# Ledger of designs, part 123: VH-VL binders against q9umr5

Target 1, 268 residues: q9umr5
Amino acid sequence: SYKPVIVVHGLFDSSYSFRHLLEYINETHPGTVVTVLDLFDGRESLRPLWEQVQGFREAVVPIMAKAPQGVHLICYSQGGLVCRALLSVMDDHNVDSFISLSSPQMGQYGDTDYLKWLFPTSMRSNLYRICYSPWGQEFSICNYWHDPHHDDLYLNASSFLALINGERDHPNATVWRKNFLRVGHLVLIGGPDDGVITPWQSSFFGFYDANETVLEMEEQLVYLRDSFGLKTLLARGAIVRCPMAGISHTAWHSNRTLYETCIEPWLS
Below, E stands for the ipSAE of ESMFold2; O stands for the ipSAE of OpenDDE; V2 stands for 0.75 times the mean of E and O plus 0.25 times the DockQ between their complexes.

## First folded at step 5 (VH-VL)

Design ge15 (framework fv_mavrilimumab; at its last look DockQ between E and O 0.91; V2 from the best seeds 0.00; counts 0 for: pae O 5.2 > 2)
Fold by ESMFold2-Fast, scan of step 5:
Structure ge15 (fold): chain C 268 residues (1-268), chain A 123 residues (1-123), chain B 111 residues (1-111)
Amino acid sequence: as target 1 above (268 residues)
Amino acid sequence: QVQLVQSGAEVKKPGASVKVSCKVSGYTLTELSIHWVRQAPGKGLEWMGGFDPEDGETVYAQRFQGRVTMTEDTSTDTAYMELSSLRSEDTAVYYCATVSYDWKTGRYSFDYWGQGTMVTVSS
Amino acid sequence: QSVLTQPPSVSGAPGQRVTISCTGSSSNIGAGFDVSWYQQLPGTAPKLLIYGNSNRPSGVPDRFSGSKSGTSASLAITGLQAEDEADYYCQSYDSSLSGWVFGGGTKLTVL
């Protein structure tokens, strides 16, 4: 009788990477139907996020249709941004819990091995020149690059994150907000020892100002303006914050204590 | 190219144990995840266990839990599978295989296989 | 018993198309785990034929193709040749068993 769970993976992750998560769910909620979406694996995880949203949308529609009582989403890293967009573009989603595992909700401003592989001589200070070009926006990782020293370029050039966060106007913004607000619970998970998501508070809608001082969610313009419904969700009691120290980026979906503390309570 | 060379055929009595080896060449053992699969005469493939390619822990199929032990000697690039309390139904060809990650597709596969080791358990 | 169900045999004449099904459940193929296929010629070790649902390793002819839908996968062989006579096995991961699983195998007979 448990609601089905849909899992959306991150950058270079595969369905196999979630085997421990599925084991935990089976132990605590036996009989739960869990589907890891087997799309955009490996190098295809670098495809533009709007392309990934379209593909994942096609995959979730039949699963949601078969579960009139609702579904849960567990979305890891980059996958959390895909799920943000799914909840906004789908007029008929029936998501109860949206569980975001260490996702850069306000963007990324930090060097990673993946960025060094794609752009070997680039540093975080100069990556804005590549990512905010039309060519750079064809890579998923650039779709959520958010340089706090070039916020004007981010707002103008971001084809994905600035739009889905309501940081730049879009014709569909009102409909996207209405759709997103249908979510039952927004469960935010992340922590200081992640080592990849920079700043780690991005997983909780916090982010750097121009001096690289982190401002929390309630100080962000997107929250204050209620651009896509964060203020409304918080007032409704629908936002859950679950920070945990001691967990590295690749361990969020394979740590039993994290599962029991932050995920298990939201899988009715 | 990766090659897996297994130890020779063994004949054992019921109740004994057998230890099959798998020597890796072409790559170092530390770069590979070795799994074991058996096949009884005229029957299908049965996964026994191996080293998880992501976390490095050993995982054994429930059917063999308590009877199988899989180890690796990185100094000799050799993997081992030991099966204890042998029964006649353990008569089979035992294969080692590498489990590899293809970063382009994000997929795992059992891409290279040893030649197999016949283990016969006499009644 | 095998966790993944395959027909025990399939047959065809040279030049024909044959398909081999692999039926799983919600804990394996249905859970989103990908499917690999292996060819075993008589007296030899299995050889990887298809991985990740539809990808071919170097050296595997494009006559072999794989697909996955719902809880099932399928291997298609077009332009059937005498040397394709072999046993074929599907494989996936099963979350309820916490391990890899193989299908029971399909013997392909070519006349």
Scores: ipSAE 0.798, ipTM 0.898, lowest interface PAE 1.1, mean pLDDT 92
Fold by ESMFold2, look of step 6:
Structure ge15 (fold): chain C 268 residues (1-268), chain A 123 residues (1-123), chain B 111 residues (1-111)
Amino acid sequence: as target 1 above (268 residues)
Amino acid sequence: QVQLVQSGAEVKKPGASVKVSCKVSGYTLTELSIHWVRQAPGKGLEWMGGFDPEDGETVYAQRFQGRVTMTEDTSTDTAYMELSSLRSEDTAVYYCATVSYDWKTGRYSFDYWGQGTMVTVSS
Amino acid sequence: QSVLTQPPSVSGAPGQRVTISCTGSSSNIGAGFDVSWYQQLPGTAPKLLIYGNSNRPSGVPDRFSGSKSGTSASLAITGLQAEDEADYYCQSYDSSLSGWVFGGGTKLTVL
């Protein structure tokens, strides 16, 4: 029958926000056990991403243990970064499909209402002063802040994104790459009308160069060096790209056409 | 403080319809997500439907689909629940309540309740 | 028939601890949907007691606490008082029914 599905939410989410996604799964894959991990909700979603990774790891272990044939991950927005870190740090994961639902996989460089509320005197051009400090790295948003105009600061200060991307030398790089490569499929979902993920191509491992020109995944140094396995996965035929226009950031998990086109085929 | 004030008790015959009102004060109706819950005498709470707090679309519990209509009049800050084809089993207290999001905790709840409207269906 | 199962009654002496269970399924509590608890005093509307599994609204005493594990939730009341005599309902969301669901209720009697 169907593999269990684990859902990892994003910033300021609740499990209720995924009600439609769960309804779609129940309709198309009856009998599937679907769990939205009810951790780090609301303000707790601002805690450092490594703390969130540890907490979510503890929650997924028993689910994976009960499903020796594998599980699927559906990971939304900030949750997609948590899930990518999980795939790297878990030497015993059994994830078949990792479905990244409009996640800032190469980072974020955009003003949002949450940033204005949290750092009211800042804009994207000066937020590096906060985010690339020890205090700033205590906030999840800053853990994946990626200012293309301050690359040296990013590479030295990032406690999360630069590490899981393999952009800095660290003793776990080889093991994390090996663990990540055990995934069956990486399904990348996003689109130009998202309105929050900036650039929206971050959901497909694209990102700005220093001139704010978007370089696609295959033009990124982390891809070319195969730092954490993207080139290997693409050559294996394990990367699926599913862009869709006309969907705002909060609507990805409540759009039936998006579900049927981009998610449903991977929930075996 | 949000306050929900409902219309008075009603007695109806089987086959009739009833329309219960819920007037909001302390907030405007456009800021709230009104849901309806009923309680038969000596029985528990039963959710009937309401306006989804995230997208504002109306959703009805399956057992009431086709018999219930929930509407709002923003000019008077009044929500309405209309139940048609009444049966004796529809005798209950009908409550309106708000479903609210708390951004600090990321949680939803039925946080404010009206006083209830007794609807009696008898022949 | 209640989707969430509660014991029909529970009792305790003043000052004691009581717990009220709420048993759901994989389509509600087990799917990760939150549990809320409501107190209903005789002849009154329900009142929110616990939301988001364990959060207390302002004005609810800290002797009320909630928890959730697996497909089940629990309300604990310590230091039981006479005014705690009421009906208690748990509530969650159910993805197979596409709607909010309440437990059948538990009558708490203070001896």
Scores: ipSAE 0.707, ipTM 0.881, lowest interface PAE 1.7, mean pLDDT 92
Fold by OpenDDE, look of step 6:
Structure ge15 (fold): chain C 268 residues (1-268), chain A 123 residues (1-123), chain B 111 residues (1-111)
Amino acid sequence: as target 1 above (268 residues)
Amino acid sequence: QVQLVQSGAEVKKPGASVKVSCKVSGYTLTELSIHWVRQAPGKGLEWMGGFDPEDGETVYAQRFQGRVTMTEDTSTDTAYMELSSLRSEDTAVYYCATVSYDWKTGRYSFDYWGQGTMVTVSS
Amino acid sequence: QSVLTQPPSVSGAPGQRVTISCTGSSSNIGAGFDVSWYQQLPGTAPKLLIYGNSNRPSGVPDRFSGSKSGTSASLAITGLQAEDEADYYCQSYDSSLSGWVFGGGTKLTVL
């Protein structure tokens, strides 16, 4: 039998958004138990990511317990960060494939419709004033806001991304790294035509330097220092990068070609 | 507030076609997603199909594939459902309804319904 | 025959609490898809009663509540009133059918 699949949605998503994905899985892997977690939907997805991590943890624990052979995680957009954090805090998870579906794994620094809605009078260049404040960190988007021009503020004020990345020292960094390294495979999916994740390379742990030049994963300090296990995973052959062009952000979970190429191979 | 006003009752013979209209007011048709649901006398609700706001296309229930056509006239804010090759079992009240997404809750719902159109298929 | 299973009928006296169950499967409710509930008064079109498992639209009294667990959902009506006599339908989405699905409906009689 196939391992259960757990799906974690993104910002403002509904379980209905994943109907095509479920259809694909049912067709190619009949009998697979797929659960789209119905938590923090709509505006509730703006809640602090740590709160979301706790909620999702409570939901996945029973599922994992009933699947001793292991489970697969498909985590879309913001959900990819939630899942990474989830795997970091769980010392007993049994995740075989962690599929990060167009997630801002290295953070976000771009003007998107989501930002315009939440902060209509702010540009990405001055959003640090809001996001790196105590009240700003009460919003999920700010929890992974990564301003390359204000690295000091990011490192000191980011209450989520900087911590799960091990960029800011904390007492659980070693344990979180150990926990995350329990994953069988890390499948990173994204592409240049996403239109939301900025830079799109963030889905592959690439990101801007101080001059807004995009550096790849292997050039990042988190990789070089192996602060949360990326270097170790890569050395194990456990990281899969699956870039695809021509896919907009809201279509990653509903594209058959993408599913067959980047998702399906890791559901067995 | 959205209002849906449907066309009047129809009596058809087997093999014929019926086209039911649904006039939208309060909002423009381009702002709404219209779905169709029917109900045979004394029976339950059955989804026939409708516009999928995420896919941007009309989707039909498998049972009605090839026999139903849903169209829209944005100039008159009217949605249409045409069912061909009518059978006696197609006798039912046909409803149009809006399917809306609530961004606050992240939920879809059939939140507004037309008054229904009775279609009788008899020899 | 309906994808979602409801009891054909339930009854209660005024002021009592009644519940209507809706049982699905792993391809709909169990997959995480939301459940909505509709009230259909005799001779009228269905009316949205509950959406997103437990949300009430404007105008729906708080004596109506919805819940979901596992592959099932439930509609609870407290303080039953004569005007509550109607048919009630649950609804969800089914990935195997690629479409919306309704329960068979439950006739609620107020004694």
Scores: ipSAE 0.025, ipTM 0.633, lowest interface PAE 5.2, mean pLDDT 93
ESMFold2 (binder alone), look of step 6: mean pLDDT 88; pTM 0.907

Design ge16 (framework fv_mavrilimumab; at its last look DockQ between E and O 0.01; V2 from the best seeds 0.00; counts 0 for: pae O 6.9 > 2, placed apart)
Fold by ESMFold2, look of step 6:
Structure ge16 (fold): chain C 268 residues (1-268), chain A 123 residues (1-123), chain B 111 residues (1-111)
Amino acid sequence: as target 1 above (268 residues)
Amino acid sequence: QVQLVQSGAEVKKPGASVKVSCKVSGYTLTELSIHWVRQAPGKGLEWMGGFDPEDGETVYAQRFQGRVTMTEDTSTDTAYMELSSLRSEDTAVYYCATVSYDWKTGRYSFDYWGQGTMVTVSS
Amino acid sequence: QSVLTQPPSVSGAPGQRVTISCTGSSSNIGAGYSVSWYQQLPGTAPKLLIYGNSNRPSGVPDRFSGSKSGTSASLAITGLQAEDEADYYCQSYDSSLSGWVFGGGTKLTVL
């Protein structure tokens, strides 16, 4: 019998968008209970990420309680940040595989159609003025905006990403790290042709330095200092990196080869 | 204002085929995802298939696979549903409808419907 | 037998409240797919009444409300009126069938 699978969607998503992923799971692992969490859909996905984490936490508790042997998380795009925060704040989670499907885990520094719709007079180089304000932090996109040219503003103003990365002192940092480290596997999925996640290596905890040169996960201070457990997980053999070219941002959950290669092996 | 206008009633013999049209006005056919739903007399609604709103692929309900073909002509903004090897139980009203995404709620629904086309299969 | 199960009929007097149930499974409503409701007046095409479990399109009175829990959904009609006499259908998506599914329909009679 297979562990239940919980799916957390991204920005402006619907449960219907995951129908192909659910069909792949049903075909290859019959009898698996799969739940796409039907919360914060459409424009509600712009609400502050801590609010979303609280709501998703309430939804996953009864599912985890009914599955004492564990569950798997598949978390897409913005949803991957929600799930990483869930793993930190839940003292008693029983997640075996956390599958991060093209998520901006180290943040976002790129112009997207959604950003142009929200902030039509701004470009990535000047969005820090909006996002690193109290008003800007009320939008989920700004909660993980990471301008490599204004790192001091990021560290001071980020209400979400800088906290879950352990880049700012806070009283829960030690307990969040302990909780996150209870995950069985962290499966990182993404690729160079995504077209939305910028840099695409953010899906693998890579990110820009001040010169916009991408530093890999193992070169990041949060890894080197092991601030939330990445170095410990990698040393334990618990991090799986599964890059795949040729997949656009909206196609990750509807590509059978990606599912068979990067997802299916971890749905025990 | 989206409107879907369907072709007129048809009477067919068993073993024949029928092709129902659905002309779109107010929007172009390329902006809409047309699906087909039928209703036998005194019975409920039954989804037959359509063009998927996200990837544009044609999807047919399993019970109609091999008997149904759904096409569109974007030059005339007209969708078609053809059902072959007709049987008496295929007597029904055939509706076209749109499946649309509402970005505010993140939801899909069958929001606009044609007036229906009665197809009667009898000898 | 329909994939989504509805009672064949319900009835109520003017001014009363009625509910119409829609029971699905783990491959449709239980998987997180939303529920829509349609009203079909005699001799007419279906009309969207509720979408996304609980959202009302413009022009639908607020005495119609929808909800979803677990594998089931419910349509509630309060302040029942004679013009509410119609057939009502629930609808969702089903991953095992790879398609949209409708309930069997419920005939509402206003006494």
Scores: ipSAE 0.661, ipTM 0.865, lowest interface PAE 1.8, mean pLDDT 92
Fold by OpenDDE, look of step 6:
Structure ge16 (fold): chain C 268 residues (1-268), chain A 123 residues (1-123), chain B 111 residues (1-111)
Amino acid sequence: as target 1 above (268 residues)
Amino acid sequence: QVQLVQSGAEVKKPGASVKVSCKVSGYTLTELSIHWVRQAPGKGLEWMGGFDPEDGETVYAQRFQGRVTMTEDTSTDTAYMELSSLRSEDTAVYYCATVSYDWKTGRYSFDYWGQGTMVTVSS
Amino acid sequence: QSVLTQPPSVSGAPGQRVTISCTGSSSNIGAGYSVSWYQQLPGTAPKLLIYGNSNRPSGVPDRFSGSKSGTSASLAITGLQAEDEADYYCQSYDSSLSGWVFGGGTKLTVL
């Protein structure tokens, strides 16, 4: 039998968005138990990411307990960050494949419809004033806002991304790294035509330097220092990169070709 | 729940080495972050070191650099602390402890401690 | 010369309220790192008393409370009892040292 699949949605999202994905899984892997977690849906997805991590943890624990053989995680957009943090803090997870579906794994620095909704009078160049404030960090979007021009503020004020990345020293880094490294495979999915994740390479742990030049994963300090295990995972062949062009952000979970190419191989 | 059981008391001569063990149960050693803290008689607690994820190796307090080695045997769920070139001032109770993260509060602490191992260094 | 400074001793009569201070700096308590408190009874290992500035683990009476402000923290004990006689240590993390730091300890005597 196939291992259970747990799906975590993105910002302003719900389980309804994954109806096509469920169909694909049912067709190609009949009998698979798929659970799309309806937690923090819609505007509730703006809650602090650590709060979300706790909620999702409570939901996945009983699922994992009933699946001693292991489970697969499919985590979309903001959900990918939630899942990465979840795996970092859970010392007893049994995730074989962690599929990060167009997630801003290295953060976000771009104007999007999401940002315009929350901060209609602000451009990305000014959001650091809000996101790196105490009240700004109460919103999920700000928890992974990564301003390359204000690195000091990011490192000191980011209450989520900087911590799970190990970019700011903290006493839990050792355990988090050990926990995250329990994953069998890290499948990174994204593409240049996403239109939301900025830069799109963030889905592959690439990101801007101070000149807004995009550097790849292997050039990032978190990789070079192996602060949360990326270098170790790559060395053991546990990281899969699956880029695909021609897919917009809201279509990653509803594209059959993408599913067959990037997701299906890791559900066995 | 985590339990830490340490090895018995040691008596050493100056210049010798001592190796203290810490057996973990309840959780596997790979799931825990083991740190070592010592306490000289009538004195306070002093952190000695723990694993650093960035360097992929154990990091020690400056005071013990070059004399202390912390290792782990995952097959037996046992952590070890070896201190060499012992001096009289190394006479202390040595503790292993876990550092844990609380999901609800986002805080950390030394939440589980071994019973301690008395190491006496005397000529 | 501990990184965190505590008074060496405090005393109180049964039923009274006592407080133990813990003074840090901008690289530890002032940097936002939480403060934990440990109780050490004579001849025993330290026991976690307070974590995250003000949280009590299961089994710790509510007459123990912690607080943090600026670069300092405080442990308060109300309704002092004879069994509270022990050494108390504050603890935090120091970013400049990239390591854990303890206070010098405070001996609490119940009169």
Scores: ipSAE 0.024, ipTM 0.496, lowest interface PAE 6.9, mean pLDDT 91
Fold by ESMFold2-Fast, scan of step 5:
Structure ge16 (fold): chain C 268 residues (1-268), chain A 123 residues (1-123), chain B 111 residues (1-111)
Amino acid sequence: as target 1 above (268 residues)
Amino acid sequence: QVQLVQSGAEVKKPGASVKVSCKVSGYTLTELSIHWVRQAPGKGLEWMGGFDPEDGETVYAQRFQGRVTMTEDTSTDTAYMELSSLRSEDTAVYYCATVSYDWKTGRYSFDYWGQGTMVTVSS
Amino acid sequence: QSVLTQPPSVSGAPGQRVTISCTGSSSNIGAGYSVSWYQQLPGTAPKLLIYGNSNRPSGVPDRFSGSKSGTSASLAITGLQAEDEADYYCQSYDSSLSGWVFGGGTKLTVL
C-alpha cells in the first residue's frame, strides 16, 4: 500500500489550507494516510525555526516509527526549511520523497506584505539591520533573510539558514550531511509567478549574487563544496526539478495540474 | 460584533422548495464566509455547505449536492440557502453561521450563529 | 451514523469533572484537522465553546478545556454547574468527504 505522507505548513497557515492537496492524494492514491502537522500555526509560525524544528521532530517520530517502509514529506514555503533541518538532525529518518513546495531554500530577499506588516518602515535594502540582530533572529522570517549586499552579516548572524546550508561551520555539520543524504528523492517545486519567494529560484537553490544576478544551484558554493549533500544527491539522480509558471504563492497546494505533474509521481 | 438574523418559520409540502435568508450586521457580508447547518428535531448537527473562507467558492455536502443552492446578495448583506425537492426528512431547524480564521492561532471556527429557521415539510 | 463518534450521554453531580470524547479517523482528526466544540442549550442555537483543539473564545470560563491526541479529541468540564446541562458537539474537517463534519452530540445531565 502507499507510504504515509507528512505535510509541514508555512507562514500563517493552518491544516485546513491543505484540504485540496489531501483531496488530490486521496483521488490518485486512495488509502494513503496523510497527516498535516498541526503545530506552529498562525502567529506561532513566526517563532524561531530551531524551536519549530524541535516541535515538528517530536511529532514526526511516532509517524515514522509506524511506517517501516518509509514516509513522504510535503513541505510548503517556510515549512521546506523546517524539513531541511529535520532531515539533518534526525539520525534515523526513513523519508523517501522530500517534496519542497515553493520554499526559500537559499533564503529570501524581497519585500512581502508579511514583512511590511511586521516591519512597516523597512525596505528590503535596510531590513538587514533588524534581521541580523539578536532580537530579529527570534523571528522565523529573519532566520532565512539573505541579503546579497550584506553577505558577511548574513554569514555571521544567521542562526539557522547559514548553518543548515553549511555556509558557516557547525560542530554537527558532518552528521547533518550524513542524515540528509539518506533521503530517497529531493523534489524541488517553484515558479516565476509565485510573487512572494524572491528570487523564486531560491526554491531550486539558486540565489542572487552581489549584483542581484541569479546564480543557479550548480554555481553555488554550497553545491560545489557539497556542504550538505546536494552534489552527491544530483549525481545519484535523486534531485527532481519541477518549475511551473502561472502559480501564485498560496496556490501551490491547491492546483490540480501542479499536483499531477510535480507531486503525484513521487508518492508511492 | 457580528449578528446573524434569519427569516421566519416555513411550512412546505413535499416536492416544494424553501429559501432561507440570513441577514448580516456588524460586519460586511463580503468579509465573511457563511455556512449552513441543519438540525432535525431531536437529532444532531449536520453541515450542508457554505462559502469556502480561503477561495470564496461554494462547497456543498455530498448528500445535498444537486438539491441545495447557496447565494449572497452583497447589496443587502444577506445570504440565502435554497433547498429543493423537499421531503419529510428535511424537517429541521436551519442555521447560518460565520466561518472565521483566527490569525493568532491559525484556526477556523464557526464563531457566530443565527437564531435558526424552522422548516416543516408535511402534507 | 456520524463520522465523529461521541457518547450519547454523560452525567455528573455539581462540582464534579466530566469528559466527553470525540473519536474520528485518519481522514479527519487523524489527518491533522483541528477540533471545535459547541454547546447547545435547550431551544437555542449552538454556541462556540472551544476552537482549534484547545482555544477558548472570550467569555468561556477555563473550566472548559479541549485536547486532541491521534484520531480523537476530548472536552473536559471541571466544577460542573447546573447551567452546563446542554448538548455538546465536536466538529472537524474530513478530507474524504471534502467538508466539515459534526459528532452525534452528547447530552450532559447535571444531577
Scores: ipSAE 0.783, ipTM 0.897, lowest interface PAE 1.3, mean pLDDT 92
ESMFold2 (binder alone), look of step 6: mean pLDDT 88; pTM 0.920

Design ge17 (framework fv_mavrilimumab)
Fold by ESMFold2-Fast, scan of step 5:
Structure ge17 (fold): chain C 268 residues (1-268), chain A 123 residues (1-123), chain B 111 residues (1-111)
Amino acid sequence: as target 1 above (268 residues)
Amino acid sequence: QVQLVQSGAEVKKPGASVKVSCKVSGYTLTELSIHWVRQAPGKGLEWMGGFDPEDGETVYAQRFQGRVTMTEDTSTDTAYMELSSLRSEDTAVYYCATVSYDWKTGRYSFDYWGQGTMVTVSS
Amino acid sequence: QSVLTQPPSVSGAPGQRVTISCTGSSSNIGAGYGVSWYQQLPGTAPKLLIYGNSNRPSGVPDRFSGSKSGTSASLAITGLQAEDEADYYCQSYDSSLSGWVFGGGTKLTVL
């Protein structure tokens, strides 16, 4: 029968937001057990990402234990970063497909509605002052704020993203890389009309250089150094890139064509 | 603060249609998602449908597809539920309710309810 | 037949604790959808008592609490009072039905 699917939501989300995704899975893979983890919902999604990783880890352990043939992860937006860390910190995960649904894998550098709610007078050019403080790092969105004009501050202050991407040294880096490389498939989904993830290519491990020119995954130091295994995964054919135009940030989990094209093929 | 006031009791013959209204006060209808729930005498609650609070599209329970139509008149802040081809089994109290999102918890609930409209099918 | 299963009745004496169960499946509570609880006094409309598994709306006393485990949820009422005598309904969303579902209801009798 089909492997269980675990869904990890994003910033200010809840399990209800994924109702269409679960309907699509039920139609194409009837009998699949799909669990949307109802942890860190709503404003609790602002909690530090390492705290969220610990809570989600505790929730996925029994699900993975009951599925010796493996599980699939579908991780939306900020949730994709949670799943990145889960795959690294768990030395016994049995994830086959990790489907990253419009997640800022190299970070975020853009003025969004989320930032305007939290910091009404913020601009992307000055948010580094807040995010790279100890206080700012207590908020999830600051854990993946990546200002390309203050890369030295990002590398020194990021308590989460710089570490899981291997952009700054960590004692556990070798183990995290080994664990991440156990994933069967890394399916990256995103697109130019998202409107929230900035640059949208962050969902494909691309990001701004100091001049705000986007460099794709293969030009990133983390890829070239194979810091957490991207180059190795690509070489073994385990990375899938599925860009799609015309989809806004809140529609990735509710578009049937997107599901059929980018998600359905990776649910065994 | 939000108050839902429904139209009065109706008696209908089998095969007829009934249209129940739900007047919203304390908020504008455009700020709310109205859903309909019925309860047959001595029985439990049954969801019929409503406007999805996330996308604004109308969704109906499968068993009422083709017989129910839910509409809104924003100029009068009134929601309507029309049920056609009435049968004796449709005898029930029909409630309108608001579906609200709580940003703190990320959860939806049916937080305010109308007083109910008794629809009797026979005689 | 309701999609969510509740006991048809429970009873307790004033001051006691009672628990009302709500058993779902992998397509509703098990899928991660939140559980709401409603109180219905005789002849009145339902009133929201608990939402999102364990959250209380303003005005609901803290002797009412909700919890969720796996595919099931429960409503606990401590310090029972005569005024608590009512029907109680659980509710969740069901992905296989693409809609909201209610439990069959539990009649609470305060002895």
Scores: ipSAE 0.669, ipTM 0.864, lowest interface PAE 1.9, mean pLDDT 92

